# VH-VL binders against q9h9l3: the designs that were tried, part 206

Target 1, 176 residues: q9h9l3
Amino acid sequence: PRKMVAIDCEMVGTGPKGHVSSLARCSIVNYNGDVLYDEYILPPCHIVDYRTRWSGIRKQHMVNATPFKIARGQILKILTGKIVVGHAIHNDFKALQYFHPKSLTRDTSHIPPLNRKADCPENATMSLKHLTKKLLNRDIQVGKSGHSSVEDAQATMELYKLVEVEWEEHLARNPP

## First folded at step 10 (VH-VL)

Design P66 (framework fv_unasnemab)
Fold by ESMFold2-Fast, scan of step 10:
Structure P66 (fold): chain C 176 residues (1-176), chain A 122 residues (1-122), chain B 107 residues (1-107)
Amino acid sequence: as target 1 above (176 residues)
Amino acid sequence: EVQLVESGGGLVQPGRSLRLSCTASGFTFSDHYMDWVRQAPGKGLEWVAEIRNKFNSYTTYYAESVKGRFTISRDDSKSIVYLQMNSLRTEDTALYYCARDEYSDSYYFDYWGKGTTVTVSS
Amino acid sequence: DIQMTQSPSSVSASVGDRVTITCRASQGISSYLNWYQQKPGKAPKLLIYDASSLQSGVPSRFSGSGSGTDFTLTISSLQPEDFASYFCQQANSFPRTFGGGTKVEME
């Protein structure tokens, strides 16, 4: 079988009015939820908006953060050749300035059987928090201190495992 | 290039203590889980202990036969993993291997040291 | 604890023979099963991980198969350097456990 990891990134606002999303933390977990990577990342541009309520990122996290170029190299080394699971993963890849093969990408926000198990419309884009509560009976992203990308990556992998057999069979018959 | 070198073995009496060290080189030590595996003379392999990396809170695991007597620890700044062995018994007599645990996609010991011999005898 | 039962304990074989070693787990371990080779006086060497993945540098005559509880290591055409002991190991849960080993000896 092919190797599989799950990823979740936190972004901060850079550029005019903080509208550009720049990578500021990345967490990657293996199939069992063990952490392979978890680093704060220093964007090459000035941070206008930490988006702390959602990102959990504060100025102190940037003091010894890994520069973007170095972090990107480390992350891509882990992702290359693997099946990568994420939720709305196009945002993570955009922040990494990376193109992962579609055939090796699994997006839990676009898996119809997963929505069906959660009693949600098959083609709706449901939040990670909602799917995790409905299917795993677990509350994530609790409180106002920001999200844990480790917790989100772990939840994403567990959600994918619920439909893995069915979805991999579907993809084998209907290659993306 | 990747090397693991064990040291600290020897002859000790029952009830005494011994500390084993494993010095790693040729890779980023801090990114890996590290394990100790032993082999009694003429016998098979027995897993002893594991210590995880910083990303996984340096969590430790032990075989029941050594739990409460052995302590695994690591010093990432020196690239060393340790096994502190207390209250040694004759059945602890074995060649002790240090092994690197590659956990990125599956858990397996891809590199082993040559081992250090521990003999517990009166 | 998950017990790993390995068979046979020993096998006598000649160069060119097909050798099959089996390993059975007392409960399901998915594909978290590794195979190691050990020569006299040497440390074990990883041959196969995740039941069927061949470790880099290991000859293609070695192959692994199985999932769940029943696993097999096959050497398709035994070579002189393959006379050694072989051990399976489960990595599904703690404690990690090894099979009792199989010694492949020259006839």
Scores: ipSAE 0.718, ipTM 0.880, lowest interface PAE 1.2, mean pLDDT 93
Fold by OpenDDE, second read of step 11:
Structure P66 (fold): chain C 176 residues (1-176), chain A 122 residues (1-122), chain B 107 residues (1-107)
Amino acid sequence: as target 1 above (176 residues)
Amino acid sequence: EVQLVESGGGLVQPGRSLRLSCTASGFTFSDHYMDWVRQAPGKGLEWVAEIRNKFNSYTTYYAESVKGRFTISRDDSKSIVYLQMNSLRTEDTALYYCARDEYSDSYYFDYWGKGTTVTVSS
Amino acid sequence: DIQMTQSPSSVSASVGDRVTITCRASQGISSYLNWYQQKPGKAPKLLIYDASSLQSGVPSRFSGSGSGTDFTLTISSLQPEDFASYFCQQANSFPRTFGGGTKVEME
């Protein structure tokens, strides 16, 4: 079986009025929740909005942040050939300017059995925070310090593990 | 050329302290995790500790056998990793290796020092 | 903690022989498994990383396979310089743990 990792990214605002989401932190954990990668990342463009309330990113974090191109190389090296689990993972891949094979991607925001388990509509898009609370009885993304991408990645992996067997079987019968 | 040179080993009595150093050269020190691995005479390898540099701070991990007694630290400006060993025990007697950990998903020890010997005896 | 069970503890072989060493993890470690060679009086040397990736400069007669819990190091044709001890090591979780080692001796 292929390695399985979970990824979560934090983005800051760049470009005009800070509307462009640029990668500023990336966390990757293994199947057991151990941190494989966790770095602050320096966007190639000037940061207009740190979005600290949500991202947890502050100006001081960018002082020794890894340049985007270097970080991207490191991250892609980790992700290549693996099953990548994430929540609304298309945003992470977009920020990375990278597209992982669909057959090797698992998005916990689009897994009907997971929503069913959480007593949510199967075709609804539920937040990571809600699913984590409902299924893991754990509070994430609390406080005013912003999100922890490590915490979010770990929660994402744990959520997926709840439906892994069923979902992998489904995907085997219905390959994307 | 990557080089790791350990120092600080010696003979000490139980309960005493010793500080090991590993000086690194030939690579960007701050881009790598650093580990200590020890080997008792005639025995196998035992991982001791790892230190990671993240977010202008350091994260450390320890083997259960040394938790609370050993402290791993690093000075990136000097390219040195340290192992402060307190409350030493006879079972801590070993050759202590400094090892470089690849900064990626690989997580292997690709370079090792020659080691420094620590002997704990009454 | 993840226990690494390595077997055999020792093996006698001749030059040209195929040698196989196994390592079993007490729980799944994916492919985060490394193999090292150690000669007497020398530091360990990395042979294989990520279960099957050959380290640069290592002869092609060395190969690694496996995933999950069962791993194998194979020397296709043993050479005189290959008589040494070999260790597996998991890098999936902390604490990092090594196998007990395998000594490859001349028959």
Scores: ipSAE 0.019, ipTM 0.662, lowest interface PAE 5.6, mean pLDDT 92

Design P67 (framework fv_unasnemab)
Fold by ESMFold2-Fast, scan of step 10:
Structure P67 (fold): chain C 176 residues (1-176), chain A 122 residues (1-122), chain B 107 residues (1-107)
Amino acid sequence: as target 1 above (176 residues)
Amino acid sequence: EVQLVESGGGLVQPGRSLRLSCTASGFTFSDHYMDWVRQAPGKGLEWVAEIRNKFNSYTTYYAESVKGRFTISRDDSKSIVYLQMNSLRTEDTALYYCARDEFSDSYYFDYWGKGTTVTVSS
Amino acid sequence: DIQMTQSPSSVSASVGDRVTITCRASQGISSYLNWYQQKPGKAPKLLIYDASSLQSGVPSRFSGSGSGTDFTLTISSLQPEDFASYFCQQANSFPRTFGGGTKVEME
C-alpha cells in the first residue's frame, strides 16, 4: 500500500445570503476505508444556511464542534506528504484554505479511465453518486437528511482503487 | 513516553474467569486501535483480539480459539483496554501482551507492554 | 485464516553474516506484512512494517522486501544484539496471524 488517504468535506453557507461555503465537517479514511478523522468543524463566521439536505449538518452538531483553526491543523497534518483522493476535491481544498501538490492529488471526478469503466464520456464530470452506483453497485447519499462524508470518502477510495494501477502508471509516464 | 502496563493475570482453575487490564499513557489513547496478543510458554505469538476506536464504532475482532469466551472492551476516559476471559482452558495459559495498533498508513503493533501471565491449571 | 509459513525455524550465524528470513502467506496480503524482533524475556519490538518500511530507531542493516505472498527480512551484517527470535505478521485480514518464528542463534 501507498501513503494514500481519501477526503470528503461538508460545507455550510456563511456570508451574504449564505453563498460562501465554509467547512463544517471533514472525514478522512485510509486505503482500506478505516476512518482516520471525522469531526464537525465550527466556522469562524455566523452560519446562515446549514444546507442540511446535502451537508447533513444541523445546529446540534455545532455544540461540540472543533474550531476551524484547530481542525485545519489536525487535517493538514494527516494530508501532508500523502496522496489525497477526493471527488471534485478542489472544493474541499478551497474550504480548508489549503494547497495540496497536484502530483499527490487524485480527483475521481476527472479520471478518464474511471469514466470509461462507467460507460460515461471520458472527460465528463460525473457525480460521486452516479459512479458509485454504476461501478460498485451501491447507493450512497440516500434520502434527504444529508450526505455522510464518511460514506462519501469511503466510496471515493473504493472508486480510485478500481483504476489505481492504470492511473498511477499513466501519471508516472505523464507527470502533472 | 508511550507506555502500556498490563495487569490482572494470575493462577486460575479451568472453567473460571479473569479480567485483564492494560493502562495506556503518553499518547491519545482514544485515537488508536488496541490489541491483545498472547504467547504460550516457549511458543510463538498468537493474536487474540482487537478493539477499534470510536471513529470506527468500537468494532471488535477475535481469534476463533477465543470467540464466545473472551470479550475485549475499552474505557477511553481512563485510557484502559480490557480483556474479559471466561470459561478458561489450560490452552489459554500464556503471557498476555497489550499492543497499540497504528493504522494510518498500514496496520502494525508499534508499542507493546511487558505482558501479564495467565496460568490455567487445576 | 491466512497461514504464515516462516523459514527457517532456526539459523546459526556469526557476527558480520548476512541473514535472510522468509515468510510465505497462504493467500495474497498485498504489502500488509510486519516483522518483529523478540529477545529472551522481552516483549516483541517492531522492526519493519508494510513489508519494507523501517520503523524509526531501527538500524539500517534491517530491511524488508516482498509483496503478495512472499516476503523476506534481511539483516545485512549481523551484530551481537541481533541474536533473537523474529516473527512475521500479516495485517491484511482477520484474524491477524503470525509466522512460527525464526531463532537466530550464535554459531
Scores: ipSAE 0.709, ipTM 0.882, lowest interface PAE 1.4, mean pLDDT 93
Fold by OpenDDE, second read of step 11:
Structure P67 (fold): chain C 176 residues (1-176), chain A 122 residues (1-122), chain B 107 residues (1-107)
Amino acid sequence: as target 1 above (176 residues)
Amino acid sequence: EVQLVESGGGLVQPGRSLRLSCTASGFTFSDHYMDWVRQAPGKGLEWVAEIRNKFNSYTTYYAESVKGRFTISRDDSKSIVYLQMNSLRTEDTALYYCARDEFSDSYYFDYWGKGTTVTVSS
Amino acid sequence: DIQMTQSPSSVSASVGDRVTITCRASQGISSYLNWYQQKPGKAPKLLIYDASSLQSGVPSRFSGSGSGTDFTLTISSLQPEDFASYFCQQANSFPRTFGGGTKVEME
């Protein structure tokens, strides 16, 4: 079996009016939830909106942040060849300007058995916070300090593990 | 050339304290996790502690056998990693290695020092 | 904690022999498994990382395989300089743990 990791990214606003989402932090954890990677990342463009309330990113975090190009190389090296688990992971990959093979991608925001287990509509897009509360009885993304990408990545991995067997079998029968 | 040089080892009585140092050179010290690994005479390798530097803070991990007694720390400005050993026991007797933890796709100790000997005896 | 069971504890072999060392983890560690060589009076040396990746400068006669719980280090043709102790180490979770070691001795 391939190595499995979970990823979560935090973005800040760049470009005109800060509407462009740029990678500012990336966290990667292994199957057991241990942190493999966790770095503040410096976007190539000027940050207009730190989105601190949600991202948890502050100006001080960018002082010694890893330049995007370097961070991207490090992250891609970790992700290559692995099964990558994330929540609404297309946003993370977009921010990374990277596309992981679909056959090796697991998006917990689009796993019907997971929603079913949480007594949610199978085809609905549920938040990570909601699923985590329902299925893991854990509160994440609380307070005013912003999100923790490590916490979110860990929660994502734990959620996926709940349906791993069933979903992997489904994917084997229905390869993307 | 990457170099790791341990120091601070010696002979001490049980219950005493000792502080080990490892001076690193030849690489960007602050970019790497650092570990201590020990080896009792004629025995195998035992991981002792790891220290990570992230976001201007440090995260530490310890083997159960040393938790509460040993403290790993680092000074990135000096490229030194330390191991403060308190309440030493006879079973802490070992050659203590400093190791650089390289992480990318995985974690591994790609460089080791020559070690410093710690002997705990009455 | 993850226990690493290494086998055999010792093996006698001759130059040119194929030597196989096994490491078993008490639980799945994916491919987060490293192999080290240690000669008497020397620090350990990294041979293989991430189960099967050969460290730079290590001869190609060394190879690693496995995933999950069972791993193998293979020396395809033993050379005189290969008589040493070998250790596996899991890097999947804390605490980091080593196998008990395998001493490769001259027959």
Scores: ipSAE 0.021, ipTM 0.665, lowest interface PAE 5.2, mean pLDDT 93

Design P68 (framework fv_unasnemab)
Fold by ESMFold2-Fast, scan of step 10:
Parts: C-alpha cells; structure tokens; sequence
Structure P68 (fold): chain C 176 residues (1-176), chain A 122 residues (1-122), chain B 107 residues (1-107)
C-alpha cells in the first residue's frame, strides 16, 4: 500500500572555509524512475565553495534556484508517509534538516544482501558508483562536470529493486 | 474543486484538422501528466496520448493509431492541454476526454472532463 | 502492445449479488492496473488504482486484487447504483491500454 521513492541531494560548501554542507539540489524519483522533483536550491548562507567537480553546481544555477525554506516544504510533502530509498541517506536528511521514520527508510549503503550480490563484504559501505557498475553494468558519476542527482536517484531505486522482496520480508520479521 | 473542461470538437470532413483544448482548474496543473482518452459511439475506451510535466521534459506518448497525425502539447501558464488532430479519418469519430494522470504513487486517471465530440464524416 | 482481455463482456445480476470481473494482461504489468466505472452519458470514474487501492469516496463493497497478469474486481453486494460498465486499464507501459469493458445489467 505505501509507495516508494528514491532521493539524492547535491551539497555546496558554506560557512567558515566552506566546511558546512548546504543543500543546493534535490532529485526525487518514483518506483519507475520518473522524476517527481528536481530543483536547484538556494542555501540561506553565502556559498563559499560550489564543489562543482562533485556537485555539478555552478553560479548560473543559483539565479533561478528555489529558496531553501520553500524547497524543503515541497520535498517533505513528497517524502512524508512513503518508503524513501537513498544511498548514505542520512546525509540527505541532514541537509534537509528532516527526520524520516527508520521503518520507512531504506539505505542502499547498508543492505547486506545487496553487498553480497556485488561480491562485497556484507557490512562494508560501498559507493553508489561501485554498486551500480557491478550490479547494473552502468557507469554513473562520469566525467568532470559533476554528478547528476537524477541519475544517482534512478540508480539507487534500481539497486534497491534487486533486493526489494528479500529485504522487505527481512524487515517484516525484524522491524527496525 | 478540480475541473477539466474540453472544447474544440465538431463535425469535420476526412483529411481535415481540429484542435481540442482542455482547461484545468483547482490544482497545480504544471505538476501533472495530462492525457487524452477517446470513446467511439457505443464502444469502449481508447487511450490516445499523454504529455508529461516539466520535470520529465514534456515527453509525449501516442497510441499507434494516431502517431504522426496527432500532437499533444500544453501551456502551463494558462493551465491548458491541447490535442492537435491532423489528417482525420472516419475512425477518429469519438467523444474525446481530457484526464489528469496522478503519477506520484502510481499512474491513474483520477479526474476526467465531460468530453468534447468529434465527428469525422463526408 | 499489451492486450487487456476483460471477462465477461456482460453479466446480468440482482441487487445483493456478488459480482466478479476479471482482467488478463498479455504480459506482466506488476500492479499497474486500474478499474473505472462508467454510467450512460457520463465520464469514467476511478474506482481502484494500483490493483487493490480503493479510491477515496468509493464504497468499500468494491475491491481489487491480483498482480502480474491476472486481476479481479469484486463487488461484494451489488447496489442499484452499481449497474454500469466497468473497464480495467494497464499503466505499466506505453501505449496505455484498456480492457473491452464489462456491462453489469439488471436481471
């Protein structure tokens, strides 16, 4: 009955020496990979470091970006009551300043059966790029222009689908 | 509340063109996929076309029977979805419904207009 | 294209009867199946989406079940307002396709 979405966020550096990670883009996709949300987000603080090589964010993207408070409201409206899939998803929730129930959260960086299918140690934290290449035969986060949060969210959903039946059965017997 | 109002139907000869419009109100039109579904007199439902929202690049999809002849488009500023129908055939005769596609959780037509009648005859 | 075969084409029933309508897809469609009701001269109305989810405002006597290729719409105790045509529709892939319809008529 509960529906499932996947999320991925991009962060830029704010605060002293750009050491604070602030939300600057968020992408959310449905079970089939259709985009439900994809906006550049303007942090409330001055951007010190765009981190463009990884984030893909440039100054031009900030011109028409949605202010953080408005974007947060839109995003939370989509996530509330749904099973939310992400990779190292605690970083995304932290950037959103949001608490999502653990019973409805799925983190593809901490699913032992997924690592096992990839021939990786069950308790290791593997990168999204590695798991996607190993299990889906697809290269993501390619090149020097930064990552696509849409591409990352889509890959994350596809990875979860590989273990969905097995993992949901496990969670039903062993609730978090 | 939510309303969809179709217009532009009429009687037209084979080979001619018609443009249907569907004006939406009561919801954030730009967030939704929009579809056209038709029904020939006394027959069942046939899906015609879909246009996705801006997040999904306004991607369009068509039934095989209308590919190359019909074009679906939208104007988010006016909350209107259009169906441009070219090279009309007698088998295009039907009541044409505009429908809202709720794609967030699944894909289903939760609201429909009353339809506009298109009759193609000589 | 995914063909949706709906049966029966028509059924005669009395108030209080249990009515079952079946829809079969030519290929697997997961749970992307919707059911619509249409009364004469009216636009279709959504009853069930995602195979088994009851649309808000629809009476609980309507229920849907199934996954993959075989799906069923059940009306547990037919009421006078339920005499209508019913259509299934798959939303798994393009083109979207409807079943041929089932007309539920009074005996």
Amino acid sequence: as target 1 above (176 residues)
Amino acid sequence: EVQLVESGGGLVQPGRSLRLSCTASGFTFSDHYMDWVRQAPGKGLEWVAEIRNKFNSYTTYYAESVKGRFTISRDDSKSIVYLQMNSLRTEDTALYYCARDEYSDSYYFDYWGKGTTVTVSS
Amino acid sequence: DIQMTQSPSSVSASVGDRVTITCRASQGINSYLNWYQQKPGKAPKLLIYDASSLQSGVPSRFSGSGSGTDFTLTISSLQPEDFASYFCQQANSFPRTFGGGTKVEME
Scores: ipSAE 0.597, ipTM 0.851, lowest interface PAE 1.9, mean pLDDT 92

Design P69 (framework fv_unasnemab)
Fold by ESMFold2-Fast, scan of step 10:
Structure P69 (fold): chain C 176 residues (1-176), chain A 122 residues (1-122), chain B 107 residues (1-107)
Amino acid sequence: as target 1 above (176 residues)
Amino acid sequence: EVQLVESGGGLVQPGRSLRLSCTASGFDFSYHYMDWVRQAPGKGLEWVAEIRNKFNSYTTYYAESVKGRFTISRDDSKSIVYLQMNSLRTEDTALYYCARDLFDSGYYFDYWGKGTTVTVSS
Amino acid sequence: DIQMTQSPSSVSASVGDRVTITCRASQGINSYLNWYQQKPGKAPKLLIYDASSLQSGVPSRFSGSGSGTDFTLTISSLQPEDFASYFCQQANSFPRTFGGGTKVEME
């Protein structure tokens, strides 16, 4: 397999009224879904909203969490030079304060052949939950404790693998 | 500096047990898969066992020749991986290496210890 | 189990020669193949991982190619320190398996 990993991050609310999204967990898996990284991350700013219903993050997870600067260094070391797969991945890169080359980025929310396989409009932005149910016949994001970034990263890699050959050929002919 | 130091080898009679240890330093041990690979005198390499990291439930895998007799385990607090060898046979005689297993781009052993010798003889 | 057939078992070569070692898997292993070098009395050293990726610190005269079932390790211009044994290893499936090795000897 290509040097390819999938990522999913969870964010908490910081700043005024908790409106700023700050990284609080990151999961990275390899091509086969093995977990390379899965840590709770302590934002440098005061957490005002854990967004627990969505993130699954609670105050207890922050007690021994890896500080943002250290976690960011660890994560970027894994991502650098690799094809990185994600779903609406711009949100993850923004939380990491990181710019990954477009030529090495794969966003499963913007891959027309993937939507086509799911009987969805090719140019629509479909949720990870919908695509995973439709194409992999698996329910994700149903946990009572919020979302699992490991589960989401694994689903994202599996979805990309369904269109990998076709999409890589398209990108070779139509470089971003 | 990454270091792997094996210990626990020796001369042992068939049917008995021996436990090998590999002490790791210089990296975040709990993040890595760890493997044991052996080499019989004058022969090639044979993969023996793997134990996965804390994120993958410490799942273990074994070569068919050792399945049911050998157990791989680890203690992340001490950065040690173990190989418990039971019901030893003469064909288990080999130099035993521990290896750090990277899995970010395929799966591969980027660092090896010097090995510890196990001789099974009557 | 996936059997790895490595050839040749030994090769006699001189400094400056191009040396080619092949490894054939009994079933498809994608690109999950690694190459290791072993000198007498020493532990193996990683040369190439994932079929064609050169390990940091390994000289560029070493290269790997192939996918599926057929793989090749090439040393473009043999140096004195390259006389050693070489092993391929598949990591596609458990158990992980090694080729029988190739000994590169001085002519």
Scores: ipSAE 0.777, ipTM 0.888, lowest interface PAE 0.8, mean pLDDT 93
Fold by OpenDDE, second read of step 11:
Structure P69 (fold): chain C 176 residues (1-176), chain A 122 residues (1-122), chain B 107 residues (1-107)
Amino acid sequence: as target 1 above (176 residues)
Amino acid sequence: EVQLVESGGGLVQPGRSLRLSCTASGFDFSYHYMDWVRQAPGKGLEWVAEIRNKFNSYTTYYAESVKGRFTISRDDSKSIVYLQMNSLRTEDTALYYCARDLFDSGYYFDYWGKGTTVTVSS
Amino acid sequence: DIQMTQSPSSVSASVGDRVTITCRASQGINSYLNWYQQKPGKAPKLLIYDASSLQSGVPSRFSGSGSGTDFTLTISSLQPEDFASYFCQQANSFPRTFGGGTKVEME
């Protein structure tokens, strides 16, 4: 069995009109929920829209933020060779400009047994917030201050753990 | 400012084809899902199709009423979502809206275009 | 498919009135329920998302509640600009489906 980590990223708007989504925060936790990585990240281009309502990112967070190229290297070093768990994780990988092997990727937004456990249709698309509330009886992403990537990564890992055995068996029988 | 502008509507006979376009601006188009929703004259709203972006690939969903006849697609480089409508029927007559689907805190249409009218009549 | 039953289809009310619109899903949709307002000749406008979250810029007199199958949109004190049609929409499953709509008109 491979080592498992969960990841969550926050993005801001860059480019002339803020139409480019750029990584501004990345959080990675291990199987136990311990934070392995949590950094504000400075995009290579000027931030036009902090998207604070969703990202939770503010201007002051960028003062000592880690440059993207450096952060990307650090993050990839952590992810390499591991099973990476995330929610709608393709967005995180996109922000990282990185492709993780499909066979080592777990997306909690597309796990039918997880939806079943939450008494939801297996083919439904469930948000991390809803699944967390239903299965963990925990509220995340509350308020108007934006998301907490650490909180979201931890929730994602905990959700996956609920169906890990069943899903890993399924994937073994049906490799992507 | 977020803007969605539909175009391509018109009058066509049953069985014909029509291609709608929705040009988006004011946001990262490639980050968002896009939907088409239509409204027949004097009637309610009907979801038509959704297209989701997954880094370098897309997933599409359709209402049963249009499945096999309509195709939703997008060009992220141009910030345009399309609706190719084939084998049009009279019941396809409607105002067609494109809508931005925000999924960060749920799935909802927070921005709508003004719509483009499609009339299918013999 | 998930059917959304909206009630009432129309309601006559006066300025200052409390207006309540209900939406029932044929099966559980968690909190994936959105409310939209539509005025004649205009595109729908998002009012409430995720059952109870008020969209930015929407007056606080609008509120949403419910979970599972039963949902409610409430206008605490109807204003002149609130006469319009209202639609609920589930985003739990595909196909996405809307309620039949409620027309709020002046008494």
Scores: ipSAE 0.030, ipTM 0.628, lowest interface PAE 4.6, mean pLDDT 92

